# VHH binders against Metal-independent phosphoserine phosphatase (IPSP): the designs that were tried, part 8

Target 1, 238 residues: Metal-independent phosphoserine phosphatase (IPSP), of Arabidopsis thaliana (Mouse-ear cress) (f4ki56)
Amino acid sequence: MGHEWIDAEREFKWSEDVKVESEVTEIVLVRHGETTWNAAGRIQGQIESDLNEVGLKQAVAIAERLGKEERPVAVYSSDLKRAKDTALMIAKTCFCPEVIEVPDLKERHVGSLQGLYWKEGAEKEPEAYSAFFSSQNDLEIPGGGESFDQLADRSMDALEQIAKKHKGERVIVVTHGGVLRAIYLRITQASSAGKLLNASVNVVHLRDQKWIIDSWSDVSHLSSVGFLQRGFDGDAKP

## First folded at step 17 (VHH)

Design z5 (from u5 with D61E)
Fold by OpenDDE, fold request of step 18:
Order: sequence, then structure tokens, then C-alpha cells
Structure z5 (fold): chain B 238 residues (1-238), chain A 126 residues (1-126)
Amino acid sequence: as target 1 above (238 residues)
Amino acid sequence: EVQLVESGGGVVQPGGSLRLSCAASGFTFSDYAMYWYRQAAGIERELIASIYRGGSTNYVESVKGRFTISRDNSENTMYLQMNSLRAEDTGLYYCAKERWRVYDSTGKTVEKFDYWGQGTLVTVSS
């Protein structure tokens, strides 16, 4: 009476680790097109200025580029005109019915430096100029300006709120050099964000609550239009 | 459900002080920047103070040096200390969790609040 040992081969069903591909939120950060003040080397801060002819062409170039890419679900913008005008062009091309203005995406208020030329800032407003380039991040710029911490906090909060609203989606955000710099530095913890050019496209990803820079300071779409080489560099004195 | 409840409003003489409170519920309070708005009679609602997650604050020029925004995350409450009150500070004060404006195809900008309270009335009168 031979006891046939039924070798129960435990089929270890390897549970296919459903790689929950963590949904990536993509934020395309765009610096507004060139303004008359940018071309002149004038400090704008939160003062309104218009896109110049080059800036308008740049806005079109951005829109054309982005229009060939994945359609965004929304376009956000600083409430400053130069950003809004850029955003409107993008929105139109990308078939977004509206631009959502986010005041916290405004350029840094730079106090008494606003309206001055970069070349004259040190002479005319030495304290404000020094504060702007200070390593002290909590130092407010004289004349009602923001500290770097103030700028960075509001910028990051705005970015995070946008990302939360659009989890796993692609959105466009049109903003300013100071904001982009702040975001870059907060994300990377680097000492410098480099030159931020008008009409640059900057792509950041949020995955698993971590921000990653995918691409930065991309101006490849401006080959036919041109751009100011000096850009915005808040880390270096002009 | 997200709720914001403003309190602390009242009648005060010029030069007086008030402290407003905004009690928040229905969301993770500490994860959001918070804002104070006010609306005077016949005037559009205006942002007057902001407090961010990192603790930074911003103020409109008209209230700078007189008003102080603060938050207590442990109590899910935001505050607005109002000193040296002026007649022009009279209005309905709102707290908000999020704010945005929509620029639509009609060329109009409409300010929208994702979440706001009913407001608390501040009257500065002699």
C-alpha cells in the first residue's frame, strides 16, 4: 500500500509587484518673454512692464514649442502683465480656455531698487543693492522689498498648491526670474541657479513628494528669435 | 468639509486695536498658506496679509507696520493683530486658504476663492 507522497508544489505565485508607477506631476515653468525693461537692464521687480517686440516673438516661440508637446490641463501665470501676456499666448496655442492668475507667482518685490538700472543700483541704493545680493536670506530689501525667504516661501507654496491640484498631470506656469531662481534653489539646495533667460522653459517633476529638475534654462525654441545673453542672475552682481 | 470661521470683529475707535481669528477645519491646516482679505463698502475685496508654510509673511503697504498675521498650527487657527486702526480699515474681513483669479476668453478677470469664511466685520469709527 504505497503512500504516494503528493508533493504539493507550492506554486509561489510571485505577486507581480504592481509597480504602482508613481504618478508624475509635470510643471513646465516658463519665464516671461523679454520686456522693454529687460532689454534696457532696468530692474522691474513688481513694477508693470510690457513685452517688447522680441518678447512677443519669444512668447509665440514658446507657445509653438509647447503646442507640439503634450497638451497641458491648465495654464497658470503671475498676475503681472508681462507674465500674463506670455501665458495668454501659450494658453491659446495649447487650447486652454483660461489663464489662472496666481499672485504668489509675482516677481520679487525688490524695494527701492525697483525702477533703477542694474548698473546704477549700487550707487543710488547701496543698502538695497547689498540686501538683494546678501547671503542673509531673511534680510528684507529696503523700501518694502522681500527677503529671499519670503520670495522662496510663497513661490514654493504656490508651486506645491498647483501640483496638488494637478496630480499626475501636466501644467504650464508662467512666472519670473526671481521666482524661478528661488524654486531652483529650494529644490536643489544648490548655491546658484545659474542664468535664467527670458522665455526659458524649465521642467520640474513631482514624484512621491519629491521635486526633481528635469530640464532647466532651455531656450532651444528661441534659435530664430534670439534672447538676451545676460539673463537674470540673482547670485552674481551684474 | 473645509470650513473657515472668522471672528473678533467689532466696533473700535481710531487708534484702537482688534485681534481677528480664523478657525480652520476640514483640511491639514499646516500644509497651506493662509490669507487675510478685506472688503470695504464699494470697493473690491483686497488681499491684505499672507502667511506661508515656512512662516514668512507679506503685507500690503497700507497695513504694513500696523497689522500682524500669525498662525498656530496646533490650534488650526490664524490670527490678525490689528493695531493703530484707521477709518479706512473698516470692512468685512475674510480668511482664505487658497486664492486664484481666472482670466477668461472675455478678457475679464474674476477673483475666486477656493475656500473662505463668512467674514467678520470691523468698524473703525469715532
Scores: ipSAE 0.868, ipTM 0.929, lowest interface PAE 0.5, mean pLDDT 91
Fold by ESMFold2, fold request of step 18:
Formats: C-alpha cells, sequence, structure tokens
Structure z5 (fold): chain B 238 residues (1-238), chain A 126 residues (1-126)
C-alpha cells in the first residue's frame, strides 16, 4: 500500500514475514529544575534544597512543552521536594488525575559528601569522593552512602514497576541526575551517560520487554529560561 | 488479590537471633522489590531493609551489619535474619512490595491503600 513494485520478489518476502506490531510504553524522564544548591555547586544527594527562581521557570517551561505533546496518563516523582515541586507543575498543566511519589526514585545517597561543595570534596572527604567516582559498582560511599549497584537496582526496579502499570501508555517521571545516569547506563551498557542537565527531558521506550533510549538530555524547551551548562557530571573525575 | 503473611516472630533475649518470613501471593513475586518495616509501640512504621530484583540490598543504619534481608523467588518468600538483637528492635514487623504515595495539587500527601498484614511480633527482653 503506497508502495511501488520496484522489486516484486523482495516485497513478496516482506508480506510473508510481517511481524506483529507491539505496544510501546513511553516514559518521559525529567531531571528536576535547578535548586539553590545546584547553582552554588553544592552536593545535595538526599538533602533537601528548594527550586530557585530559575528552577521554577524551568518547571513551567517543561510543563508547557509536555502540555503541547501527547497527554500523559500519569505523573510520577521521587519523594524529594525538588522533584515533587517540578512534577506538580507538569501535572497541573497536563491535567493528570494522579501525581504519585515513588521513594526509590530519590537521588543517590552520597554519604559524607552530602552538604559539601563539589570543589572541596576531594580535600574534606577523600575516601567518599574517591568512592563516588570509583568504577567498583558495589562500593558504598562512606557515611551511609549508596553504591552504584544499589542506586541502579532501585532505579530500574522503580522504572519497571511504573512501566508495568502503563503498558502502551505515556507517563512522566521526575527524578534526579544520579538516577538518570544509572538508568541510562543499565539500558545501554555504555561507559558514560554524559552530562545530565537540570530540567532536561529524557525519553525511554519499553517494547517487547526491551528498553530503548528514544532521546536523551533534551533541553530545547529551555532556550529562553536557560540552564546550568555543567549539569550533573557523575562520569567525570576531577 | 495481593497477600503478604509475616511469621517467625517471638520472644528472645538480648543478643539473640530470629528469622522472619514473608509469604507472598497474588502477584509475580520475582518482578518486585520487597521491603521490611518495623513498628515500635506508639511510633509510625519505619522502613528497615530493602531487596531489589538485581540482588542489591539496603538497610537503615540502626540495623546495618546485624540484619540480613534475603529472598527465595521459587518459594515466593522473603526473609529477615536478625542477629545481635537489642531491646530497641522490639516491635511488630511487616513486609511490603510497594512504598508509593499519592499527592495532590496542594502538595498534601494522601495515603495510598497499601497491602499490610497483621505483622509478626518480635519481643527482645531479658
Amino acid sequence: as target 1 above (238 residues)
Amino acid sequence: EVQLVESGGGVVQPGGSLRLSCAASGFTFSDYAMYWYRQAAGIERELIASIYRGGSTNYVESVKGRFTISRDNSENTMYLQMNSLRAEDTGLYYCAKERWRVYDSTGKTVEKFDYWGQGTLVTVSS
């Protein structure tokens, strides 16, 4: 249909082997808007810091963009306020009937680094700083912090549970840089996820029990508002 | 319907050990992260341990090194091995498969209907 007969033999073989189309679950992953501590270069982890004025404007920009796209059936967030506040803006604009907090989507606990400025981490907490950047995936960060495996396991389990509730549907999930990095690395098996920008939109699909990155680190909606260029850079060693 | 049944509680002296079980039914057990909570008298339930599909576990600081969460997917059962028990560990222990809450446009968190059993009582006394 609409197809020319430039190669009848090849077209005939196509029709014999037509595969059944499958449902696609679309999850739009959003890094929360900029916070006061993001702007200061201060390590949050699971410590609360509020969206600053830029972060609130970013949340509006995300919400406006998503409100013009296919309407999601639900909005999810981590239980940290910066993610919940970003998600509430999206939910209001997208007329979503439910906004659901998911504790396993909270940012990585980074142990004794929490509260420090990134620039002082290596000096003040050398073991925790080294652990954060370590390639040893089961190494917990000193001070009660999580290993990469702990973070990634809970992040992927949360993603899978959300997808299970929304087969063939589109949902929005607001989370954090560390969580996004873990999801990316688990899906792609790459060595780097790049920089995870505040208020970025990152789209994954689940089709036939397989995760696919549809797009990543999209900030096209932020041209007027702006964003911190450094982003979350968990891949780089200082 | 989802059912979670806790067992294995009892009375034990300080320094002793107990092994709790959580029998699960009504869902595909191996597809879910699982959690142990405890509730002391007059206090809200607190998360104490988590186990994920990938095998990772998390513990709150007060039990880390003393408690071990594990699961047997072929038996649809999760366990909590509790060693070096202290008086502060006394309480009602529950398992859960979900920790989600719903919140509205005002930001107020509304409890979602969670699946809770009756729990299993652990009493640590001399």
Scores: ipSAE 0.736, ipTM 0.881, lowest interface PAE 1.1, mean pLDDT 87
Fold by ESMFold2, fold request of step 18:
Structure z5 (fold): chain B 238 residues (1-238), chain A 126 residues (1-126)
Amino acid sequence: as target 1 above (238 residues)
Amino acid sequence: EVQLVESGGGVVQPGGSLRLSCAASGFTFSDYAMYWYRQAAGIERELIASIYRGGSTNYVESVKGRFTISRDNSENTMYLQMNSLRAEDTGLYYCAKERWRVYDSTGKTVEKFDYWGQGTLVTVSS
């Protein structure tokens, strides 16, 4: 076994590794920036609330971070304004002049809880409050709210369709805490996704039809601008 | 070529029932969420029901309990069972695939990428 033979074998394996890496689809999932209702501890669900001053600064910070990374080929967002506004900032910095709106990435409808402060939910809407934190995945939240399964099915359908359009490519997707939690739990089959922080970066890969969590709940770009430590915590009983 | 063909519309009395069908072709049907919309005169199309690959369904409140969306992936067909029909259910019913839109830096929609059938008319007449 000559030294030259070893070099030829090494060269061949290097070429294969490069080709395999080019077939990984990378989806950078972003929770929208902080809103006025996030800061107030008020339950949004599908109710609109605008990015506040901190949320706008967070959108700039995430856009600057992503602008220094590999250029994405597209930016996607839910149809809620807080996600669209965050996505527009990212798209500008990443040289994507337009954003693709995906309605199935909308936050969970949380029924009669929408509009309440979290601190008053258990008292004012005990059934809806209990349903939101229930481990029963098919339990719909009273007041027209979605079960976890309904949310997770539409979230994963959206993720899969985006990935199918972008084999071997990198895209950014701006969405919500509930959607991110659902994606994480469906990919990992874990019992908890932890806290999902505003403007966090959550990276998933699709390789050979298998989803892999590359990183999750990364807020390293927010050291100077800050973020709410509370985050989205659908796994904890408040 | 994506094609969606709705059928099963007609004239019914209040309280009556209809079953709508959506025959799909030109794509792998089982890979997609599917949607029913309706459009009354002078009103924009509204989403009324969704069905996802995992089998879960969503409905707008005005039809929940009265309408049932279902699919048969082996027949590439989606259905809408409509019971307890009301006058306000009158309209053109569409099935749809993938509802993605593009918007610009001002937040205005600049193009639409929706797949619609031609619709099937439901008339609920007193």
Scores: ipSAE 0.674, ipTM 0.860, lowest interface PAE 1.3, mean pLDDT 86
Fold by OpenDDE, look of step 17:
Structure z5 (fold): chain B 238 residues (1-238), chain A 126 residues (1-126)
Amino acid sequence: as target 1 above (238 residues)
Amino acid sequence: EVQLVESGGGVVQPGGSLRLSCAASGFTFSDYAMYWYRQAAGIERELIASIYRGGSTNYVESVKGRFTISRDNSENTMYLQMNSLRAEDTGLYYCAKERWRVYDSTGKTVEKFDYWGQGTLVTVSS
């Protein structure tokens, strides 16, 4: 009685390539609230300055807005105090227990311009002023400042690293006007990023290794608080 | 597992030169910015040089013009050429893949360096 070993060739039907819908990573980029120096028209760069009363209110407004949206999995911030303070407000409202500091999200070091008023920059530090507004992206600002390329490279690297860690997730990143400008220009290849306002919310998406600007310089949440209309404009001479 | 191994440290006289190396493994080296840190005795670890994917480099003011950071992606190695060394350059030198920190709602900061090596000692003495 020959036991016919029925070789059940289990046809492993390779299940149809479930097109894993490319997960979209969402990065909410936030410029910190208004500082005393912003209000005064003083060049901050990487110098520490505190949020003023308006800035604090702006931070609250941002937090309230974001708190009504999808909960982020993480909050990132520049290690500069004005960004950190903004991020802490957001994190608290969004029930994020921690903020992750990313030094590469710092504002552009603007060399000898730091501490000066924009109005006096051209007169007091003409070389640095010229370098800041130069179309030469590899030109470092005198006095230990960064070139645009340096800023853009570190900013994009930070952004990419964050995105890699949070594939398909929503995260908040609090940073600065120069960084936002650099990111925008690298993503869009545009000639200008426009005005970057304090406490603005900027949303970018990463899909299939491509960055897309979803919304930019949104300050709709500031209707009751107000904002400086000058914004950060690194593309044109004041 | 991510591994970073520093080498090239030693004793050198003021004005001398050293070249440090950082051998990286366990990750796609070319996909990451890399950093050099140093720690002098009794002083907190400080970032001294950065090299980004795009090729840009940054330096702290104290080493600018004297130190050069570079990388060879084909060899998964980062370098630090140190010229015109000074006594104040003495310390343990670390390479790092990431340099993020964490702080809580109270403002307490906990430094978290995700990946660095054991360090290599640089001593500048007469």
Scores: ipSAE 0.845, ipTM 0.923, lowest interface PAE 0.5, mean pLDDT 91
Fold by ESMFold2, fold request of step 18:
Structure z5 (fold): chain B 238 residues (1-238), chain A 126 residues (1-126)
Amino acid sequence: as target 1 above (238 residues)
Amino acid sequence: EVQLVESGGGVVQPGGSLRLSCAASGFTFSDYAMYWYRQAAGIERELIASIYRGGSTNYVESVKGRFTISRDNSENTMYLQMNSLRAEDTGLYYCAKERWRVYDSTGKTVEKFDYWGQGTLVTVSS
């Protein structure tokens, strides 16, 4: 232990060390646990459906995994109950007693497809079904649905605002398959995002104003509880 | 300090048009999504339109096709062009910057982080 002059030097050096331009913000994106409509193969969009028994166990499993990792400074969720319930389990286990609700992270409105079974979408709502899988990014889905651009713009705006509040920190964000796909495609400029599985962990980093995918669609924590293999696959063709 | 000032409200006849403005200061306007809400007597505020940094817009069904949200980042101003106005559009119109809420372990909202202006009154009557 030195004298007071040495302590003043430490305080000065600390401020210089804090100004590191290469700091990394880590955002752990989670798809909510399985719902009754996921299990039934039924299209939710912005329609509410509860976590089922498997979904509740998945929420526990992801909360346990994340609770053993570096403690996040905050937990965020969409305003849909399935995401909020998954986020609350994570927040409890990670000692974040509150969850920040971000409405722009809600699932894509998929128009007249909402409520249909995926297997009947092409026959019952062919135009909406075609629009959902279209590569035309500004095409709104019939029945009040969102275009890909609408979804992606709000998803990226939400992600950017969360990252701006948490430079150099780690946060958890619970959202939906469509939102995750949009984020992936906007970050990577790829043509597909692959399958997005319930309760999957998807890690992105922001460094020097650039987004990097660290890992994607990780379900290693679900070996005991299981998950639906079909996942969310917005890239699939009829 | 963040400030949002709505203007352009007034009394119009059914079928009429009105243009609302939201002047923003105290933050980098171009960095944020912006929102219009309305509040009719006796009900909670409802989101009616959104505009995002990428240029995409979104509307609730009741105003889609009649209202147009836009922004001018050089003037730090957001607009709402309202056409084909109906009596049900009567209310106090607010612009907003953030819509985040905090909820506790019981699921109850404990804080709101919404930034609101004072609102501008729109009355649609003959």
Scores: ipSAE 0.676, ipTM 0.861, lowest interface PAE 1.2, mean pLDDT 86

Design z5 (from u5 with D61E)
Fold by OpenDDE, fold request of step 18:
Structure z5 (fold): chain B 238 residues (1-238), chain A 126 residues (1-126)
Amino acid sequence: as target 1 above (238 residues)
Amino acid sequence: EVQLVESGGGVVQPGGSLRLSCAASGFTFSDYAMYWYRQAAGIERELIASIYRGGSTNYVESVKGRFTISRDNSENTMYLQMNSLRAEDTGLYYCAKERWRVYDSTGKTVEKFDYWGQGTLVTVSS
């Protein structure tokens, strides 16, 4: 009575690893157009300044570029006028009905340096000037200014909140050189963010809770308008 | 449901102190920056203090050196220690987890807060 052991070949159904294509959130970070103060080499911080003629043309160029790309679901901006004016141009061209202001996207408060020229900062406000270029990230700039850590924390929190609201979507964010620098350094842990030019387009992606820089300091859309060669470089003495 | 409940308000003399609390529920408290706002009678609501996920804090100039914002993530609670209180500090104090303003096509800016509590009243009077 030969017990035929029926070798049940367990067909290991290779569960097709449904590569759940991780949903990518795209944030297009834009530095505002050139202002009268940028052109003059004057330190703005959180002081209001207007776009100059070049800055307005730059804003149009940004809008035209982005208008040819995938339509964003929203446009965000700092509450400073130079950023808002840039954002409004972009929103109009991209058919976004409104601009959402985010106060935490404001430029770094640079204390007693605000209103001075870069060329005179070291002489007129040596302590504030030293603090601004300090490697000590928790050092506040005298005169009510922010430390790098304060800037970076609020910038990243704002970015994370925006990304959370728009998971898997494309959004535009108009902000400032200091904020962009802070975001870049937090994401990459690099020693420098390079030169951040007015009206530059910067693209970052969020996938699986990880930020990646896709493109940085792109000004290819400004070929006909021009731009200041002196970018914002928070690590380099002007 | 997201809930923010402010407490600790009251009547105090000039130079006095109060400690406000904000109890949070319905969301992961530690994942959000938190803010204190206040609104005086006849005046628009103003941001007075911020605390971020990384622990950094920020203050408006009028309260710097007098107010301290802090948080306890284990208790889902944010605090505002207010010292050297002044008459101009009188108002309704609100806790918030988001800061958004909308600029519409009409040129009007409207402050939108996704979540705030009922507020707690602080009265500084001699």
Scores: ipSAE 0.861, ipTM 0.927, lowest interface PAE 0.5, mean pLDDT 90

